# VH-VL binders against Large ribosomal subunit protein eL31 (rpl31e), part 1

Scores and structures below are computed, not measured.

Target 1, 104 residues: Large ribosomal subunit protein eL31 (rpl31e), of Aeropyrum pernix (q9yd25)
Amino acid sequence: MPSEGTWVYVVNLRRVYWGRRTRRAIRAVRMVREFVRRHTKADEVVIDNELNNYIWSRSREKPPARVKIIVSIREEEPEEGGERIRKAVVRLAGRKLRPGRYKG
Structure headers, positions and changes below count from the first letter of each chain, unless a header shows other numbers; Kabat numbers aren't used for antibody chains.
F, E and O are the ipSAE of ESMFold2-Fast, ESMFold2 and OpenDDE, as the mean of both directions, binder to target and target to binder. V2 is 0.75 times the mean of E and O plus 0.25 times the DockQ between their complexes.
Where letters were taken out, [cut] stands.
The coordinates of atoms that the task and the answers printed are left out; those that the model quotes come from them. Centres of patches stay.

## First folded at step 2 (VH-VL)

Design C_A2 (framework fv_ciduvectamig_arm2)
Fold by ESMFold2-Fast, scan of step 2:
Structure C_A2 (fold): chain C 104 residues (1-104), chain A 125 residues (1-125), chain B 110 residues (1-110)
Amino acid sequence: as target 1 above (104 residues)
Amino acid sequence: QVQLQQSGPRLVRPSQTLSLTCAISGDSVSSNSAAWSWIRQSPSRGLEWLGRTYYRSDWYNDYAVSVKSRITVNPDTSRNQFTLQLNSVTPEDTALYYCAREGDYYDWSGAFDIWGQGTLVTVSS
Amino acid sequence: QSALTQPASVSGSPGQSITISCTGTSSDVGGYNYVSWYQQHPDKAPKVLLYEVSNRPSGVSSRFSGSKSGNTASLTISGLQAEDQADYHCSSYTSDSTYVFGGGTKLTVL
């Protein structure tokens, strides 16, 4: 499980292309959310607007086969007490970034 | 390595149907990560994309508006090839015709990464 | 007549840099990051040089670079060499899920 910090992942979206045209963007965003949740064990996943717009603009008939994302992981404790919450903020990454921990 | 090999008549009479075939090796015409296009080139119009066929749980086609009423792009999975049929040709359809793969270079590139050798088709009586 | 506007010709000397523009609309070049560039030598099929505005396929020299601003994409060739003499074509994906090409630019290396 990745620790707090910034991580670069590549998400394979090829499977979304098998679905109905009108639902491809919805499926692609869901696949990114599921990927991040599974790989980071995050309780909350926030998809950045730029990433969301990128997927929607490309998902009409030619969805991206892969998308490279930057995931910022933060652990937060509610002030009222309760369990620590693991939050992941997901943004579009530049193509030249290598998967793994980002130390930029 | 993916290769495209073109075949078909090089001379077609006005009002007849132009028919070309593109044979695929090294990839499948039903690959869900590719689309298969026809593109022509003439001195007066430059490069023109004509249409594509592609498989995504079912077969789909897209065609350029300028040829949409006259064009069919069809796959043949048994021979691993796809064809162009352009009906009611005129001398304005005289051009060098290419088949091409619309591929993915890690992402959907919006680019044609593999091209056939080209077939010069003359429309004349 | 072509959908995207390119200069008909451009020239340069070895070692110089040249730039070729490709201008479209908000429904093609301005709307999508799916601009590609092709090099074509006489009697040969076009060869992809750049895809998605600025990405190079393996084997394409770093002397070739691409950019986009608004409705205009640009191909820049640095350190110009004799073998760069060719026709250069731009292409863009469109809002109709089709592709359009520019008229082509003939590069002469003087």
Scores: ipSAE 0.005, ipTM 0.582, lowest interface PAE 11.4, mean pLDDT 82

Design C_A4 (framework fv_ciduvectamig_arm2)
Fold by ESMFold2-Fast, scan of step 2:
Structure C_A4 (fold): chain C 104 residues (1-104), chain A 125 residues (1-125), chain B 110 residues (1-110)
Amino acid sequence: as target 1 above (104 residues)
Amino acid sequence: QVQLQQSGPRLVRPSQTLSLTCAISGDSVSSNSAAWSWIRQSPSRGLEWLGRTYYRSDWYNDYAVSVKSRITVNPDTSRNQFTLQLNSVTPEDTALYYCARGLDYYESGDYFDYWGQGTLVTVSS
Amino acid sequence: QSALTQPASVSGSPGQSITISCTGTSSDVGGYNYVSWYQQHPDKAPKVLLYEVSNRPSGVSSRFSGSKSGNTASLTISGLQAEDQADYHCSSYTSDSTYVFGGGTKLTVL
């Protein structure tokens, strides 16, 4: 499980295109959320508008095999106390970024 | 080499629509790896990003909250350009207006690599 | 309003190092590694100096470096030169798929 910081992942989306066309974008977004939850143990996963728009625009026509994402992980504690919340913010990554910890 | 060339009226009356055009050379307005923004600069507010248009199998727009009700950023693929329309202008809209490119699809949200020359628009009666 | 916070001015002498800060929130500077810095000389359009916090475009001097800690990004200029006298602006991508800018910092080389 990665610590706080920024991490680059590649998510395979090919399997979302085996189902009904109208559900492909929803399934792709779901796969990205589930991927991030599994790999980061995040309690909240926020998908950036540009990433969401990319997935929606691509999901209906030709199946892009992968999406490279950049995930920013932060642990937050509620003001009143209580259990800490692990939050992941997910964005599109640059084509030249390598999987692993983002160093740039 | 990418170049952005701006044109449009430099004097606009209060309550009218401010309209500027940014002509693109060296790239396509429908490039899947770019986003096209309008940014203005004034002594009182500094640099303000206003909005962008970008193509990802369909056209999308994002707008700053402060102008969202009055602004439209539109692409024109036939002329390889994009425009700013800002409705119901007031003297507070007086500023130097720039168009700019966000580089690369995955990185389009991170920086502006090419800027137009700027157009000083004065809103006065 | 949503502008990032920068000092209005900074000064230094040739050969010195100076640092300009840019402070935002967890929904912009703190939430993403998408901070960029721009240099603007009088009557010129801004020119990108750094992107993604610390990356330099081709042609930008290695004297310019960037870093980020929490909600604050910093631009450091080492070996200060007379031509560095300019306005410096930071920008960040936001969780709304928008951009915000700082108020700008005027660098005076004494």
Scores: ipSAE 0.008, ipTM 0.642, lowest interface PAE 9.3, mean pLDDT 82

Design C_A6 (framework fv_ciduvectamig_arm2)
Fold by ESMFold2-Fast, scan of step 2:
Structure C_A6 (fold): chain C 104 residues (1-104), chain A 125 residues (1-125), chain B 110 residues (1-110)
Amino acid sequence: as target 1 above (104 residues)
Amino acid sequence: QVQLQQSGPRLVRPSQTLSLTCAISGDSVSSNSAAWSWIRQSPSRGLEWLGRTYYRSDWYNDYAVSVKSRITVNPDTSRNQFTLQLNSVTPEDTALYYCARSDYDLWEGYYMDVWGQGTLVTVSS
Amino acid sequence: QSALTQPASVSGSPGQSITISCTGTSSDVGGYNYVSWYQQHPDKAPKVLLYEVSNRPSGVSSRFSGSKSGNTASLTISGLQAEDQADYHCSSYTSDSTYVFGGGTKLTVL
């Protein structure tokens, strides 16, 4: 079982792209969220805006076969002083930025 | 052209810390499309990947389970290099140590495309 | 022992073809298309031959090809040449976001 730390995963998105174009991004984000929950046993999964924007942008073009993500696990206490929770923050990984062509 | 140059002690005593440095030229250690790994090679275990460090908005590390309790891989952005520290060494840690780069993006492979020259480290009393 | 299983040795004659297998599990070779092959000559660092199962980097001969079926990846070298005599290592990405290697295969060209 992973405690605190960081892991890289590759999530297969091909299956979501045979459905309706208008729902591809929603399905892809849900697939990433459930993948992270399953693999990290996190109580809360936060999808970073860069990753979310990447998935939404790409879902209107030719679909990516997979997405590479970085998952950081932290044990955090809620601000109101409740019980410690296991939180996963999910970020986009493994990209080369080309000036003027890539956003998110 | 990316080049990796290794340095560090070649003899380490049991129970001490093994420390090696990999100096990078032709790329930045903080490049968001690269990961920087340490790999070792011994006759008994063959090639064994030990760990990596990489920058993606924050610094991250991944380590092989077999060494996770003893290993640290750290970047140094000011010197454009990264280091291996392996604590509490035993004779079984005697190996040829390599640093390597993975140039990876979302649509390309996960592989070590550039390797350092290798450093033979002997753990002996 | 190595995480991935390779034959310890293989041999062939110039002009022949040989195949080297690399067997893992569903958490590495079988779970991802991230298998790499490395060639290593004596006293040299490994050099990448294939990545993502079958892709060749620039400068690698088309005589080297790769495939995967289930939990087993294969490297095939056609038209064997004397300079192909080397150690060959397979590697795979894993579900733990790590890499594992095979035990290596010594290729002898006679």
Scores: ipSAE 0.008, ipTM 0.574, lowest interface PAE 11.7, mean pLDDT 80

Design C_A8 (framework fv_ciduvectamig_arm2; at its last look DockQ between E and O 0.05; V2 from the best seeds 0.00; counts 0 for: pae O 9.8 > 2, placed apart)
Fold by ESMFold2, look of step 3:
Structure C_A8 (fold): chain C 104 residues (1-104), chain A 125 residues (1-125), chain B 110 residues (1-110)
Amino acid sequence: as target 1 above (104 residues)
Amino acid sequence: QVQLQQSGPRLVRPSQTLSLTCAISGDSVSSNSAAWSWIRQSPSRGLEWLGRTYYRSDWYNDYAVSVKSRITVNPDTSRNQFTLQLNSVTPEDTALYYCAKDLYSDYWGEAFDIWGQGTLVTVSS
Amino acid sequence: QSALTQPASVSGSPGQSITISCTGTSSDVGGYNYVSWYQQHPDKAPKVLLYEVSNRPSGVSSRFSGSKSGNTASLTISGLQAEDQADYHCSSYTSDSTYVFGGGTKLTVL
């Protein structure tokens, strides 16, 4: 049975600054997506609009060095039918939320 | 302490633009822990969230799919208010319109914790 | 976004407990813990009773409690009082970064 629930993580994005400047925000979003896939084994990762806007907020060249995220994990039946998938929806977390597991 | 005061015309003709204003006191429209929403209520559809504006280093919007092609929500920092524009209205847009503060706070949970007084807008010819 | 399903009406006598359900999908109620409940008296704006499924803001009576199981959230009002006669609405955040409301439930205190 898949584990559903909500977790708060802090993702270090500083390594995006080691690559090309014009791709930093794109790589930051990809890094968040890959982080979530790795830590939650999600089949699909959806980045919330507010989180995406935050990462792009200053410029493509200057994403935040760290981002706190809320990850909600659920099982979902695909719209076209078929096997259930493990879906992660990722939002920007408030600054006072502690990392860790929260109620699902 | 925080209050929302609505204003705007209460009668709008079909095909025109519905425009409403929500003035904020006791808080800033550019608060980084809030979002500012418009919600309407009708007997046939109940409460219906329409859209929001919020500031996170720049201004952003989210809109309900049902009105996305016709809606604009704009902040006004100099007057500390935000506005609703709904284009090409029909009688189906007749409703009681509310502005509300959508608290995106220090907690992960959110609610519409402060509401304006409501404005009944009638769309008819 | 999807409308949340609530019963159209419920009734109870003073002192009793009643429960109002709010059913959505895995894209809203089931996928998030951002369910809120609002009380609305006639000709008044809604007032938040619960947020984050079960949390009460300061000043809201402990007679109001909330829970969620799967895609269904529930509001329970214990010790029903005449002042509780009102409309009750549920709301949820959605995977489209929007909010959706239930159709509302009219509570009659007999």
Scores: ipSAE 0.035, ipTM 0.712, lowest interface PAE 6.6, mean pLDDT 84
Fold by OpenDDE, look of step 3:
Structure C_A8 (fold): chain C 104 residues (1-104), chain A 125 residues (1-125), chain B 110 residues (1-110)
Amino acid sequence: as target 1 above (104 residues)
Amino acid sequence: QVQLQQSGPRLVRPSQTLSLTCAISGDSVSSNSAAWSWIRQSPSRGLEWLGRTYYRSDWYNDYAVSVKSRITVNPDTSRNQFTLQLNSVTPEDTALYYCAKDLYSDYWGEAFDIWGQGTLVTVSS
Amino acid sequence: QSALTQPASVSGSPGQSITISCTGTSSDVGGYNYVSWYQQHPDKAPKVLLYEVSNRPSGVSSRFSGSKSGNTASLTISGLQAEDQADYHCSSYTSDSTYVFGGGTKLTVL
């Protein structure tokens, strides 16, 4: 399990193609979330808009087969005290969307 | 900041069509980071998700099975709003109707973070 | 899909901790980590308290926490205050790519 810092992963999303076509992109996003949760033990996982848009870039039926992601892990203090939370922010790595096509 | 403002008739006769509009401010109906839902609430049925519309390189809709045959959720990009149409209403469709934003960027984990003010719609003869 | 099961009502005194359960199936609560909780005061729209079982949005008090085991999610409110008196609703993503809500729980602060 990685400590605080920035980490790079490649997530295989091919499994989403085994299910319903109309839900592939949704399942792909969830797959990334669960992947990061399992590998980082993060209490909170935030998927960046760019990464989300990339997964949806073709259609909800055609998510990418794999995605390279950058995961930033940090510990945050909760409001009004309590236990620290482990937060992971997930961004797209090594790819860019078509200019002007997507909005955050 | 995102705000939702609802409008539409509050009285509908049986067998007619219930129509509501939700105007969006502070965001775009075609945002690829959000989805736009209709939810209703009644004492007998509690909260019930009805359907949504969202844009991801194309427009998509999802509907609850319970109303799928009668419901249409449409975006209006020109006015930055989305609408609800529920056909062939019965008294069972009497409820407080909400429009809501469902964040798909997963910053808020697919929770409904923004709600309209609600519209009480009564189905009665 | 049928509504999630919540207790109709719960009560507690100021300063106490209470827990509200939300029971579903393997097709919703047990199948995904996409359980949300909402607080609703009279004549107000629901307000999100938790998402993804246990995450708090900005501005939500740390007195609200969530967990899940099997097909049952739980909302815990610690240090109960008078302002916490409200209806509480759970929700979950479903295998049908829809959302299902619980029946709601009325919390009374004594």
Scores: ipSAE 0.007, ipTM 0.646, lowest interface PAE 9.8, mean pLDDT 87
Fold by ESMFold2-Fast, scan of step 2:
Structure C_A8 (fold): chain C 104 residues (1-104), chain A 125 residues (1-125), chain B 110 residues (1-110)
Amino acid sequence: as target 1 above (104 residues)
Amino acid sequence: QVQLQQSGPRLVRPSQTLSLTCAISGDSVSSNSAAWSWIRQSPSRGLEWLGRTYYRSDWYNDYAVSVKSRITVNPDTSRNQFTLQLNSVTPEDTALYYCAKDLYSDYWGEAFDIWGQGTLVTVSS
Amino acid sequence: QSALTQPASVSGSPGQSITISCTGTSSDVGGYNYVSWYQQHPDKAPKVLLYEVSNRPSGVSSRFSGSKSGNTASLTISGLQAEDQADYHCSSYTSDSTYVFGGGTKLTVL
């Protein structure tokens, strides 16, 4: 399990091509989310809009076969005295990093 | 655990290039979890962030607008260090220069965690 | 001239509490929760006290706390001690992906 910080992964999405064509983009996004959850044990996984749009812009039937992602991991305490939560934010690689783009 | 050690000339003439080096121990200059910054301090301007270099599948740099046309921050992976080059210096560039580890990330932003010892650079003739 | 506004000086007596403000704009302090505070003793490099408005690094006393309201961030030091006498600097991330600093505040422990 990776420590807190920023990590680079390549996710193989070729398995989405074995399923129903009309749901391939939805399945690709889900595969990225589950990949990150498995590899980081994050309680919350946030997928950047640029990454989501990249997968969808390829059309719902032909998402990319691979995607390189940047994952930023932190543990935070959203409320005083509450449980700490491990959060992962997932971005499309090949883009300059800019803190604060994911402000809620 | 991480330490930063600065070196470089302390006296520079106007119009010349200021060059400082920051050697890193206990971490890698190409760490995906850090950025490497230069910050200066003067009585008239206070603390002023100058720029950073960082590795995220590729090398990136960011620079403050006030120095953008004159500044370069370069990593050296073979020596595990990074450098500041500031061209065409004037007496207004006289300051105490620090290198710092920046925990810069794409979501949370961060603080300057570890600082070098500082180098007083005087620009005069 | 600094980008963020801090009082030039503040003073207090041992055991009391003091607060230092740091005021910016919606493009820095007001736009992000990425405000940090630094303590600097004479002839020393700054040391991080708080990051992300209110988080303390390991080893920093719980006497130091931070908050933010609108465009103003605040550092509060409770149970003031002689060794707290130092310069305090605030910093914020900006919409240009840069950092800006305040002018610094000199704390005198009376």
Scores: ipSAE 0.104, ipTM 0.725, lowest interface PAE 4.6, mean pLDDT 84
ESMFold2 (binder alone), look of step 3: mean pLDDT 90; pTM 0.928

Design C_B2 (framework fv_ciduvectamig_arm2)
Fold by ESMFold2-Fast, scan of step 2:
Structure C_B2 (fold): chain C 104 residues (1-104), chain A 128 residues (1-128), chain B 110 residues (1-110)
Amino acid sequence: as target 1 above (104 residues)
Amino acid sequence: QVQLQQSGPRLVRPSQTLSLTCAISGDSVSSNSAAWSWIRQSPSRGLEWLGRTYYRSDWYNDYAVSVKSRITVNPDTSRNQFTLQLNSVTPEDTALYYCARGYEVEYSGSTYDYFDYWGQGTLVTVSS
Amino acid sequence: QSALTQPASVSGSPGQSITISCTGTSSDVGGYNYVSWYQQHPDKAPKVLLYEVSNRPSGVSSRFSGSKSGNTASLTISGLQAEDQADYHCSSYTSDSTYVFGGGTKLTVL
């Protein structure tokens, strides 16, 4: 259970290719979302547009076999008060980042 | 070793259906690491990919936009072969037709295919 | 016309190097690292030389190398030999889950 902070993960998307080709990019985005939910226990998962475009632009039916993501976990409050939520923001990670807790 | 052997009529009249068969040995038409393509070659258009069929839990096809309304690429698992049917042919469909195996780059985890084995080619003339 | 642009012909002398370009768009060559190159001798089927821009299948000479910059992929043949005289074709995967080919380049070894 990671607390607030930033982590780098590599998500294996190869299994998405074992299903229907026409929906592979959609399934790949779903796999990333579910991976983040399982590993961070976040109440809300937001996939950054750059990451979404990366998965789609590589190919609608042949997304990358793996993707390196950077996940920032934060607690946010609704504007008018209410319960705090645990929010994960998922972005495309730089090629040189190594998996684990992001230092800088 | 993979070998692809082509057969089918070499003369087709305009408006008829062009039908070719590619028999596979050394691999299975239902291999999860392969896709089975038809590619043609003419002096005016060069090499032109037409379509493919492949097995990934179910059968799927992809077709080039230029022929999509007229083309069918079908597997036959019982005979370990696949076929091309191209409807409503015109003289512009005159070409050397190849079948080819698209092979997935396993170590990259990508489903991108490169054409590693090709059939011998069949020259099909569309003429009255 | 062919979807990818190649020069119609190129020539070189034995022992020298030549480069063949293959230009597409951001929806094929520029969008993916899924470029392959094929060598074709007269009256023969094409044979794969490179895949994923620069990877060689087993049995392909290290004299063949590939690169990509923006929307242009390049095949370089070093140490030209007489048997390199052939047609060379590039191919790319596209955003529509299809493949496109270049017009082909005839290499003459002088």
Scores: ipSAE 0.000, ipTM 0.564, lowest interface PAE 15.5, mean pLDDT 81

Design C_B4 (framework fv_ciduvectamig_arm2)
Fold by ESMFold2-Fast, scan of step 2:
Order: C-alpha cells, then sequence, then structure tokens
Structure C_B4 (fold): chain C 104 residues (1-104), chain A 128 residues (1-128), chain B 110 residues (1-110)
C-alpha cells in the first residue's frame, strides 16, 4: 500500500473494448475507480473532471488502451467523529510522468 | 496565439542569484494541460532543460539533477507569469536562457507537443 | 557535455536524403517513446520538428521522418532544400522524469 502522497499509475483499459460502444466511457471510468480502490485501499475515490472528460472525449474517437493517472492520497478525520478515512483524488497524468512515487 | 515574453537582468555576479521572469499571454499559467519550463543553451553544453512548474489541483515542480540544489521555478497566477531563480551562480551558468510551454495532455481532438512555444531568449552573463 | 550523442555535422546536396542519429541509454531513448527533434536557425529559438519519435506537428513537411531502434533515434530529411540548413537537436524523457538533450547536429546544404 502506498503511503500518503502522490503516486503515478498506468491503468489498462483494454477490457473496455468488450461489449457495447455506447457504454465504453462509463466502463472505463469504473475501471479507473476500481483500480485506484484496489491499489491504494482508499475509502473514497474522487475522479477529477479533466480525467473524466478526457475518457469521454477519447471514447468518441477510439477509447485509449491505457491511461496514466496521478493519485493524491491523504487521511481525513470526519467532523462527526469516527475513524480516519483514506481519500484518493485521481487526475490525468501527462505522458512524461513515470509510474511510482512522484518526486518533488 | 500563445506568446512568452522574457525579462530580467542580463549580467549577474558570481555567488549571486540569477532571476528571470516569463510573462504568458494567450494561455493561463494555471492551465491543467500545460507545464512551464526553463531551458538554457551554451556553446560548450548545448541545450539543457532546467525545470518546470505546473498546476494539477496543486502546484508541482520537476528539476534537473544538475541544478536541483540551486533552482526554483515559481508560478505567479496574479500576473500570469513564472520565474526562474538560480542561486550561487558561477561563470559556468553563462548561457542563453529560454522559457517554454510544455504541453502534457492529448485532451479532446487536439494533439499537443512538448515545448511547443518558446520565449525570445535572454543572454545572461555571469562575470565579475 | 550532452547526455545524448549526435554527430557534430552532416551535409548534403539539394534533393538528397540525410539521416541524423541520436544515441542514449535504456534510461532515456531506449526506455521511452518520448523523443523529440528540434530545428534551430541562427539567432532563433528552437522549433519542434518531431515529437514522440515520429509524429509531425501541423505544418511540418512530410520530408521529415523519425524512427527509433533500441537506444538510437534517427531523423531523416528527404529531398533536401536550402532552408533545411540549421542545427538539429534531439531530446528524450528520462527515468528521472526530466528531459535530456543531444549535443546538436549542424546540417549544411550546398
Amino acid sequence: as target 1 above (104 residues)
Amino acid sequence: QVQLQQSGPRLVRPSQTLSLTCAISGDSVSSNSAAWSWIRQSPSRGLEWLGRTYYRSDWYNDYAVSVKSRITVNPDTSRNQFTLQLNSVTPEDTALYYCARDVEYEYGSGTYYDMDVWGQGTLVTVSS
Amino acid sequence: QSALTQPASVSGSPGQSITISCTGTSSDVGGYNYVSWYQQHPDKAPKVLLYEVSNRPSGVSSRFSGSKSGNTASLTISGLQAEDQADYHCSSYTSDSTYVFGGGTKLTVL
């Protein structure tokens, strides 16, 4: 499990090509959310609008076979009390970032 | 369309800080699809990429290993510009300095290129 | 010294083809398909000529083409014209999430 911080992943979206064309963007976004949940153990996964729009836009032309994402992980303590929650915010990463811990 | 205009001192003394500014028009320094880079050129070393700043819900920087201990690249959203600060300069830092837009995303129908827009360049001499 | 190796000069006559090589390591040219080529005329800023090894920006002639094999990327210019006389620089993304450049190649057209 990655510690708090920023991490770069590449998500394989090839399976989105299975089934109906009209649902490929929905499936692709779902696959990204599930990937992040599995790899970061996050309780909450937030998909950035830019990433969401990129997937939907590319779905019209030809869905990408993979997408590179940048994931920011932090622990939040709810106001109502209770356990800390692990939150992951997922954004579109540029082609130049390599997978792993973001240096900087 | 997008233009980068450079300004700053052209002569810096050894041990001082080299400071240059790049003013952006036609795009936003906080654009989610762009990064803003500094590159220098000298006859002995050729082209060297120095570092970049970019906005992705928070500000991030990447720096070349050779200058990492001395360099800061900072955005200024209020003036729509970004700056280079290079500390403890030596005569080896004498070079033509460029700012450039580095576009990361292939978003929508557009195709984007690394370092697609460059400033005019600033010749900085480090001399006593 | 430059991180990527290019020949210092290359020459050709109008109508001929020339090739410029750019050699790195598995941590840059060999590891990624993020090689760019820049054309620079005297006293001007570099202009992107090719990106991602072989892709041309809008307005770049099809006479310019790129390829990569292992740790070596190549720029080929076919049908040489006088205006092609310039310096050509290669660059590559690295395993450090940075960019490195070659030493540059001066192209002379008779």
Scores: ipSAE 0.006, ipTM 0.565, lowest interface PAE 13.1, mean pLDDT 80

Design C_B6 (framework fv_ciduvectamig_arm2)
Fold by ESMFold2-Fast, scan of step 2:
Structure C_B6 (fold): chain C 104 residues (1-104), chain A 128 residues (1-128), chain B 110 residues (1-110)
Amino acid sequence: as target 1 above (104 residues)
Amino acid sequence: QVQLQQSGPRLVRPSQTLSLTCAISGDSVSSNSAAWSWIRQSPSRGLEWLGRTYYRSDWYNDYAVSVKSRITVNPDTSRNQFTLQLNSVTPEDTALYYCARGTEVYIDSSGYEYFDYWGQGTLVTVSS
Amino acid sequence: QSALTQPASVSGSPGQSITISCTGTSSDVGGYNYVSWYQQHPDKAPKVLLYEVSNRPSGVSSRFSGSKSGNTASLTISGLQAEDQADYHCSSYTSDSTYVFGGGTKLTVL
């Protein structure tokens, strides 16, 4: 399991290309969310608007075959008390970032 | 090894339907890592991809715009084969017809295929 | 007509290097790194030589290499041999989830 911090992943969206253009963006977003949940064991996954818009890009463009994402993992205490939750915030990664832990 | 064996009539009259079959051995027509295409070759047009069928939780097909209104590519899982039907043929449809397997590029997470196995080819002549 | 543009013929001498170009548009060659090259000897089906611009399938000689710049993909054959005399076809994935081919290039080894 990855520790708290920032991690770069590449998500394979190939299955989205094998079917109707309608619903491809919805399927791609779900694939990213489930990928992050499985690989980080996060209780909450938040997909950034820029990443969401990238996947939902204009009707003349296909969803990408792969997407590189930055995942920021934090343990949070609920304000009202309770056990810690593991939260992942998912953003579109820059082209120069290498998969693995991002150290700043 | 994967082998593709083609069969079907080699002479078709104008306005009739061209029908070819590709029998698959060494792989399954419903394999999630493959797609099954028809590609033809003529001196005037070179190689032309016509269409494909593939299984990804359900059956899908894609067809080239130039033939879309006349073409059907159908799988048959019980016989492990797939077929081409091309309606309303003209002399322009005279060509060497190949079936081919498109292979999933898995190692680099690509959404694209390359054609790694081809049938022997069937020369179909459209003439009265 | 072919969707991708290739020279009709090229020639070279044994041991020489030659390059075959394949030019398309932003909706095929320029839009994706999804270009394949096929070698075809007389009376035989095409055989895959390169895929994804520059990747070689198992068993393909390192003398064959590929590259892409903008809307043009290139196949380079180094250390040319008599057995390389064949037709060479490029293919590209398109924005419509279809495939297009070039017109083919006849290579003559002098």
Scores: ipSAE 0.000, ipTM 0.565, lowest interface PAE 14.4, mean pLDDT 81

